VHH binders against PI-PLC X domain-containing protein At5g67130. Designs and how they scored, part 21

Target 1, 376 residues: PI-PLC X domain-containing protein At5g67130, of Arabidopsis thaliana (Mouse-ear cress) (q93xx5)
Amino acid sequence: CSNGNCQLLDSCSSATDCVSGLYCGDCPAVGRSKPVCTRGQATSPTSIINGLPFNKYTWLMTHNAFSNANAPLLPGVERITFYNQEDTITNQLQNGVRGLMLDMYDFNNDIWLCHSLRGQCFNFTAFQPAINILREVEAFLSQNPTEIVTIIIEDYVHRPKGLSTLFANAGLDKYWFPVSKMPRKGEDWPTVTDMVQENHRLLVFTSVAAKEDEEGVAYQWRYMVENESGDPGVKRGSCPNRKESQPLNSKSSSLFLMNYFPTYPVEKDACKEHSAPLAEMVGTCLKSGGNRMPNFLAVNFYMRSDGGGVFEILDRMNGPVLCGCETLSACQPGAAYGSCKNVTVQTRTPSMDSTAGSNSGGSYSGSVQFSRSLAS
Key: E = the ipSAE of ESMFold2; O = the ipSAE of OpenDDE; V2 = 0.75 times the mean of E and O plus 0.25 times the DockQ between their complexes.

## First folded at step 8 (VHH; framework vhh_rezetamig_d1)

Design p06 (from m02 with Y62N; at its last look DockQ between E and O 0.51; V2 from the best seeds 0.00; counts 0 for: pae E 3.8 > 2)
Fold by ESMFold2, look of step 8:
Structure p06 (fold): chain B 376 residues (1-376), chain A 123 residues (1-123)
Amino acid sequence: as target 1 above (376 residues)
Amino acid sequence: QLQLQESGPGLVKPSETLSLTCTVSGGSISSGSYYWGWIRQPPGKGLEWIGHIYTSGSTKYNPSLENRVTISVDTSKNQFSLKLSSVTAADTAVYYCARELYGRSWDYPFDYRGQGTLVTVSS
């Protein structure tokens, strides 16, 4: 194949070989020596099935979204920290990311994004003033009036009213989802349609409980359960809750944040991890959550995979919940729940190598049935 | 106060073994609750974690490097070391030794770091 005709998993030499929404990526970690067309863009779940409560959808979230290896350096300073992503916030949002994890610090008489330690930012761990990233979010929300974005803040800001002032200065007050409307007893959230109607399209959470009363920024763990991040969060067969979270199967919160990234970012291994291992972990976390599908899937290096990646896995997470189908691409808008169109579903296993290719015309069920437990 | 200092050759030929030593002063590597690690920064790239060692000799390595890396500790010299075998130009980087403040994955994982030493793999 060539010239924009190459399908998912077809061999490629450049991005222009692949159909729209794919890029030419490689994954040496699975033993593949040739690049293949790899998925780089989400299918918006609300563009297929709209009008459900917010807590019925699964959204892609980027861990340390600001920690971009290609971010500009501060003048005269070499950045000496880990990175977790490879592109801008604007590009992440354009590709279908709808959740951003941000680390905010007091620094340089301002609030900065830093990947740093002990609540202190340094020139060599600093990325940029947080307002710059928030202006990218504002631009996205203004240009895309039906989209909803969630921000999770690891909060090291001690300046009084620091967060509320920051978001107001970025022009984000007009999109603010008020804490008073957030379900606290495990109820359904407002529908995505209601949220769009009211222009309540930005959800913001902080790791600091006092900020809820002080500044109107929701304390994260009143509204969501969350599994352990880092190495415990990628251990096969285990999905333990983090210490700040209630048990994952608790019904006191409506949202479920699933983390899937190691303690130390390993760029070269991410493509393997975002394939069969992630799909298995979704099944494990679904069970641990009392058959509740996660609402956020937080990853490093969100575009890296051996083929369908996090995007295909999101489709498989959304399909069963939203329309009763194996994957989102099988949903038929306006049809009854469980009324699915026939689609070809490719599954890559660890044993696949240079033989990967796209199927045509036929039906194929995925090799894991992690989504069927939602109905029970 | 604790100080870490890297030492070793700044130039290594391709296919040879890169060998570095970190000398700890102002504290003991046997003092119990810390991991002692190696990280590197290739030109124009972010930090890459190489691995760490606990005083007992327990190690953990970056999966992408683990077949080539050995980290060891010599408590009698208050030192720990890195060996990276079969190097190529891709292993050119500034190498740092560090004491890990191992914690949640949202954190920068080190609280003390050496000044760094440039190792060039060439000719």
Scores: ipSAE 0.322, ipTM 0.710, lowest interface PAE 3.8, mean pLDDT 85
Fold by OpenDDE, look of step 8:
Structure p06 (fold): chain B 376 residues (1-376), chain A 123 residues (1-123)
Amino acid sequence: as target 1 above (376 residues)
Amino acid sequence: QLQLQESGPGLVKPSETLSLTCTVSGGSISSGSYYWGWIRQPPGKGLEWIGHIYTSGSTKYNPSLENRVTISVDTSKNQFSLKLSSVTAADTAVYYCARELYGRSWDYPFDYRGQGTLVTVSS
């Protein structure tokens, strides 16, 4: 197959060989040297089962969403930092990412996105002004009126009213989910339907507790539990809570963020990790959370996989909770809970809600790894 | 103030072993709960984690380099070292030694880093 006709797991030589929503990639880490079409888009769970509380759904989140290996360099400056992604924010959103982790710093008399050290941004760790990415989010929300985006800020901003001003300047106030309406004591969130109707479609959390009262930006660990980030969070058979978080089985919060990324990003390993190991960890964290399904799954290099990738994992997370089926793909809209259709190997990537505005299928701006042709 | 300094050859031939040493001054490598690590940056690329050694001697390596990497510590000299075997042109990079904070920051856990040393793999 070629020229956009290749289905999931079909052999391909370029991204253009695969049908829309699929991308061409190999996974040498699992012994697959030949590239195949892999999933590149999430299925919108709300397009299948709508009307449930927000905290009943699982969404894909990108760790250090802005730390894109393909991001432009600052003029005259060498960037010395780790990359966590290979795709633009716009493409991430278009491919079904609904959570963004952003590291925000005071830098150059503004607020910048930096993957930095010691709580300080440097020219060699800086990416771009945060407002640029927030404007991408605004554009997405404007073009997709039924979508909800969540931003988690690792917050190193010290400027007074810095965050509130930043988001206002980006035009994001009109989508803002207010702190006053956020559930406490583990209560359910509003339904996605209600959130959309009220246009409360942007959830923003900060790591700085004081900013909830000062700026109206919700303190992250008041509203969600979170497992440990980095290597402790990807240790097989273990799902410890983050030190700032309540225990994962706590009933004080109704959201659960599951981190699944190592301390140091390993690009070549990502395609392997985003399959069986991740699925196993989901089970581990589910148990640790007292049978609570994570609402956010945060990963590096979200497009890298050996087939279904994080997208398939998401479907397997959503299916049981939303419709009682093993996977979201088996759910039947309007059917009774537990009424599942027989699904075979998905040959087509489910399209994102076609009812969402004119934005054509997501694209991927990352690099595709191909095994070196033995012929050279 | 703690200082880290990389030392070693700037040129290595293909198939040979790259050897670097990090000298720590202003503090003891045996004190506290830290990882002592190596990172590198190929030209025009991002940082790559190579591996680290804990004060106890436990090591962890990047899976992509694990078979070629050895990190060791010499407490008597207050040094730790990197060996990378079977080098190719792909191993050309600026190499940095760094101290990693245990359990504090996972995104960028370095509190101290060397200035870096360029190692070129060329015939």
Scores: ipSAE 0.826, ipTM 0.922, lowest interface PAE 0.5, mean pLDDT 91
ESMFold2 (binder alone), look of step 8: mean pLDDT 82; pTM 0.841

## First folded at step 9 (VHH; framework vhh_rezetamig_d1)

Design q01 (from p02 with G32S S33N T55H; at its last look DockQ between E and O 0.68; V2 from the best seeds 0.00; counts 0 for: pae E 3.3 > 2)
Fold by ESMFold2, look of step 9:
Structure q01 (fold): chain B 376 residues (1-376), chain A 123 residues (1-123)
Amino acid sequence: as target 1 above (376 residues)
Amino acid sequence: QLQLQESGPGLVKPSETLSLTCTVSGGSISSSNYYWGWIRQPPGKGLEWIGHIYHSGSTKYYPSLENRVTISVDTSKNQFSLKLSSVTAADTAVYYCARELYGRRWDYPFDYRGQGTLVTVSS
């Protein structure tokens, strides 16, 4: 196949071989000798089922979204740090990422994005001034008036009013979701339609509690539970809470951030990580959260998979919550909850309820499988 | 001032073993708050973590390398070493030894790094 005709899992030599929404991806980690078409774009859950509270949706989030393996070098400095992603913020947003984790530092008499240590940024860990990334977010929000973006900041900024000034200078204050409207006791968030109507389409959280009162930037762990990141967060069968977070099954906050990435990012292995292991971990974290589906799924190298990847998994996270179907693609807009259309079942992905036991009794339902040709 | 210095051959033939030593000066590898790690940077790429060792001899390796990698420590010489067996062209990189901070969560965990030594796998 060629010229936009290649389907999911068909062999490819270029992204233009694949149908729209697919990426031509390599996965040697699973023993595959040729690139195939893999999913590279999310299905927006609000484009299928609108009008629910924000905390009913699951969104794709990129860990260290700015840490782009293809970022240009700073003049005269070789960058020596770990990378977590492979494309620009603009491209991530266009592909359906709606959450961005950013590390912000005082650096060069400005606020910079750095993948660094000790609360200090160095030339060899620096990427760019934070305002450049935030201007990409502003451009996206202005051009896409029904979209909502969440930013989570690992905050090393000590300048007084540094964050609030930064976001205002990027033109983002007009989209700002105010802290005063954020539920603090596990209540539902406003509906996505109310948020769009009020133009409250940017949620921003900081890791520094004092910034909430000082600058109006929400302290992250007042509003969400979060599992551990790094190697403890990818250990099969275990989904422990981060130390700053309440236990995952606590209902004192409405949002649940699920991290799934190893301590040390390895680009070549990410395609395997974002397949059956991730699907199983979603099931484990769902159970650890008291049968609460995560609202954010944070990953490295979000486009890498052996097939449907994080995008397929997100569809299976959203379907049951939003419309009572096994996957988002089975939802019928305007139909009664649980009224599902026929979809092709992906035979390579395990059920997310197979790892930690399901409260549904372990039965698979809601999807109709059609045979695929063996000679594709 | 803590300093880390790599030493070893810059050229290794395919299928042979890459062997490097890191000499630590201005500090002790027996410090309980640190791990001693090997990282590498392939040409035009970012850093890749290989593994680390604690002064007691306890090791952790990147899973896809673990059957080819051995990291060892000699506390009497204040040194630690890397052996990577069965090398191919994919193992060509600048290799660094580094001190890893205990308790880093999801950030850059190294506070001291050697100068780096290019190891080329060819011929």
Scores: ipSAE 0.374, ipTM 0.747, lowest interface PAE 3.3, mean pLDDT 86
Fold by OpenDDE, look of step 9:
Structure q01 (fold): chain B 376 residues (1-376), chain A 123 residues (1-123)
Amino acid sequence: as target 1 above (376 residues)
Amino acid sequence: QLQLQESGPGLVKPSETLSLTCTVSGGSISSSNYYWGWIRQPPGKGLEWIGHIYHSGSTKYYPSLENRVTISVDTSKNQFSLKLSSVTAADTAVYYCARELYGRRWDYPFDYRGQGTLVTVSS
């Protein structure tokens, strides 16, 4: 197959060989010698089952969303750091990412996104002004009136009213979900429908508790539980809570953020990580959370996979909760809970004709962009 | 001021062993709150973590490199070294020695780093 006709797991040679929503990707880490078409877009859960509380859905989140391996160097910055992503914020959002983890620092009399240390941004850790990324978010929200984006800020901004000013300058105030409407005792969030109607489509959380009162930016660990990040978070059979978080089974918070990325990111290994091991970890974290499905799945290199990747995992997270099916792809809009259509589950064996490509479910309208030529 | 300096050959043949030494000055490797690590940056790519060593000699390596990597420390010389065996073109990179922060969750764990040394694997 070629020229846009290649289906999921078909051999491909170029990014344009795969059908819409797929991209040509390799995974040497699992012993594949040739690239195959892999999923590049999420299925919109709300397009299948709408009208539920926000905290009933699972959303894809990108860890250090701004740390793009393909990002150009800015003048005066000598970036020598680890990368966590390979797509622009715009492309991430277009492919169905709905959560962004951002590290914000004071830098050069501005607020910058930095992959840094000790609460300080340096020339070798600086990426770009935060306003640039936020403007991408604004543009996306403007163009997509039914979408909700969540931003989690690792916050090292010390400028008074720095965050509120920054978001205002980016034109994001009009989408702001107010802290006053956030559930505090583990209650359900408003329905996605209501949120959209009210244009409360931007959720912003900060790691600094004081800013909730000072700036109206919600303190993250008041409203969600979170597992450990890095190597402890990807350890098989273990899903420990982050030290700043309440226990994962706490009922005081209605959101659950699941981190699944190693301490040191390795792009070439990410495709292996985003398959069976991730699915297993979801089960582990579900159990640790007291049978609570994570609402956010945070990963590195979100496009890398050996087939369905994080997108398939998301479908498997959403299916049971939203419609009672094993996967979102089995849900039938308007049908009773538990009424599932037969879907072919992508088996690990490349040889199986996974006809599963026709996700009749609502897909995101974005395009899959391959940031790096397969030839390198 | 703490300074780290890499030293070693800039050219290594395939299948041979890459050997680098990091000399630390302005501070002691025997400090209790730090690891001493090696990282590399392949051309056009981001940093890759290779491994680190504690002053006691305890080591940790990136899993895919574990069989090829040996990091050692010489406290008497205030040095630590990297050996990477069976090198291929994929091991071509700027190699950095760095001090790695331990005990805190930082996205970027290295507070001091050498200038880096280019090691090219070529026949």
Scores: ipSAE 0.766, ipTM 0.898, lowest interface PAE 0.6, mean pLDDT 91
ESMFold2 (binder alone), look of step 9: mean pLDDT 84; pTM 0.852

Design q02 (from p02 with G103E; at its last look DockQ between E and O 0.61; V2 from the best seeds 0.66)
Fold by OpenDDE, look of step 9:
Structure q02 (fold): chain B 376 residues (1-376), chain A 123 residues (1-123)
Amino acid sequence: as target 1 above (376 residues)
Amino acid sequence: QLQLQESGPGLVKPSETLSLTCTVSGGSISSGSYYWGWIRQPPGKGLEWIGHIYTSGSTKYYPSLENRVTISVDTSKNQFSLKLSSVTAADTAVYYCARELYERRWDYPFDYRGQGTLVTVSS
């Protein structure tokens, strides 16, 4: 197959060989010698089942969303750091990412995104001014009036009213979900429908508690539980809570952020990470959370997979909660809970019947971009 | 102030062993609870973690390099070293020695780092 006709797991040679929503990707880490078409876009859960509280859905989140391996160097900075992503913020959002983890620092009399240390940004850790990324978010929200974006800030900004000013300057105030409307005792969030209607489509959380009162930016760990990041968060059979977080089974918070990325990002390993091990970890964290499905799944290199990747995992997370089916692809809009259509579970056997077709489920309208040359 | 400095050959032939030494000054390797590690940056790519050694002598390596990597400490010289066997062109990079904090988890886990040394694998 070629020229946009290749289906999921079909052999491909170019970025344009795969059907819409797929891209040509390799996964040497699992012993695959040739690239195949893999999923490049999420299924919009709200397009299938709408009208539920926000905390009933699971969304894809990118860890260090700004740390793009393909980002050009800026003048005056020497970037000697780890990368976590391969796509621009715009492309991430277009492909169905709805959560962004951002590390914000004071730097050069501005607020920068940095992959840094000791709460300080350095020339060798600086990526770009934070305002640039936020403008991408604004543009996306403006062009997509029904979408909700969540930003989690690892906050090292000390400038007075730094965050509020920054977001205002980016034109994001008009989308701001106010802290006053956030549930504090583990209650359900407003429905996605209501949020959209009120244009409360930007959720912003900070790691600094004082800024909730000072700047109106919600303290992250007041409203969500979170598992450990890095190696402890990807350890098989274990899903410990982050130190700053309440226990994962706490009923005081209604959101659950699941981190699934190693301490040291390895692009080559990401395709393996986003397969069976991730599915297993979702089960582990679900149990640890007292049968609470994570609302955010945070990963590195979100496009890397051996087939369905994080997108398939998201479907499997949303299906049970939204419609009572094993996967979102089995959900039937308007049908009763538990009414599932027959979906051929692509058994990883090589003979995957190509018919696991683009189920007409609500796909995001974004384009899949090939982040790196297959030759690299 | 703690200083780290890499030393070793800048050119290594394919299939040979890359050998680098990190000299630590302004502090003792045996003092405190730190990992002493090696990272590298291939041209046009981000940092890659190679491995580290703890003050106790315990080592951890990146799994794909585990069979080729040896990190050791010489406390008498206040040095630690990297050996990478069977090198290929893919091992061409700027190599950095670094101290990794044990207690604090940062996105960038190294509080001290050398200036780096370019090692080119070429015939």
Scores: ipSAE 0.799, ipTM 0.908, lowest interface PAE 0.6, mean pLDDT 91
Fold by ESMFold2, look of step 9:
Structure q02 (fold): chain B 376 residues (1-376), chain A 123 residues (1-123)
Amino acid sequence: as target 1 above (376 residues)
Amino acid sequence: QLQLQESGPGLVKPSETLSLTCTVSGGSISSGSYYWGWIRQPPGKGLEWIGHIYTSGSTKYYPSLENRVTISVDTSKNQFSLKLSSVTAADTAVYYCARELYERRWDYPFDYRGQGTLVTVSS
């Protein structure tokens, strides 16, 4: 196949071979060295099932969303830190990411995004002024009036009113979901329809409790439970809560943030990890959360997989909760809960246990084709 | 003031062993409060963690490298070392030695790092 006709898992040599919404990707880590058409876009759950409480949906979230190899450099400085993603915030949002984890620091008499340590940013760990990323988010929200975005801030900003001023300067105050409307005791959130009607389409959380009273930025762990990030969060059979979080099965808050990424990011393993291992861990975390489906799935290298990837897994997380079906694509708008249409399940070539495969590692191997049918 | 310095050859032939030594000054490698690690940065990429050693001799390596990596410590010389066997062009990178915080709760958990040494694998 060629010329935009290749389907999921078909062999390919370039992104233009694949139908819209797919790109040409490889996954040597599962023994497949030949590229196949791989899913690169989410199906918006609100485009299928609209009008439910916000806490019934699962959204894709990118860990250290700003941290990629092509981020701008400070003049004369080589950046020496770990990278977590491969594309811009704008491209992440266009592909269906709706949650962004951002690390914010006082740096260069401004607020910067840095991938650093001990609350201190250095030239070699700095990426860019945070306002640049927030202007990308503003542009997205302006251009897409029914979409909702969540930002989780790892907050090392000490300047007074730093966060509230930053978001106002980015033009984001008009989308701000007010803390006063956030459920505190496990109640349902407003429906996504209500949030859109009120233009409350940006949720922002900070890791610093005092910022809620001081600046009106919600303290994250008052509103969600969260599993441990890093190596503890990818340990097979285990989904422990992080220290700041109540136990995952506590029903005193409405949202559940699931992390799935190792302590040290490894691009070449991501395609395998975002396949069967991630699906298994969703099951483990679901049980650890008292049979509560996570509302955010946070990953590194979000497009890497052996086929359906995080996007297929999101469909399988949303289907049961939103419409009582095994996957989102089986949901029928307007039908009763549990009334599902038949959906062909994509089958994958069995993984070969072979050392003969070629490795395209160290770089993203294709382009993503955009589809305008997303969220329509 | 703690300082770390890498030393070793900058050119290595394919299939041979890359060997580097990190000399620690201004502090003791025997303190028992830290891990002593190797990280590398391939051209145009971010850092990759190779592994670390605790002063007891206990090691941890990144899984894809573990069959090719040996990290060792010499407390009498206040040094630790990296050997990476069977190298290929994919092992070309700037190599850094670093002191790794025991509790690695930050995204970049190295509080001291050497200046780095470029190792090129070429025939």
Scores: ipSAE 0.560, ipTM 0.842, lowest interface PAE 1.8, mean pLDDT 87
ESMFold2 (binder alone), look of step 9: mean pLDDT 82; pTM 0.839

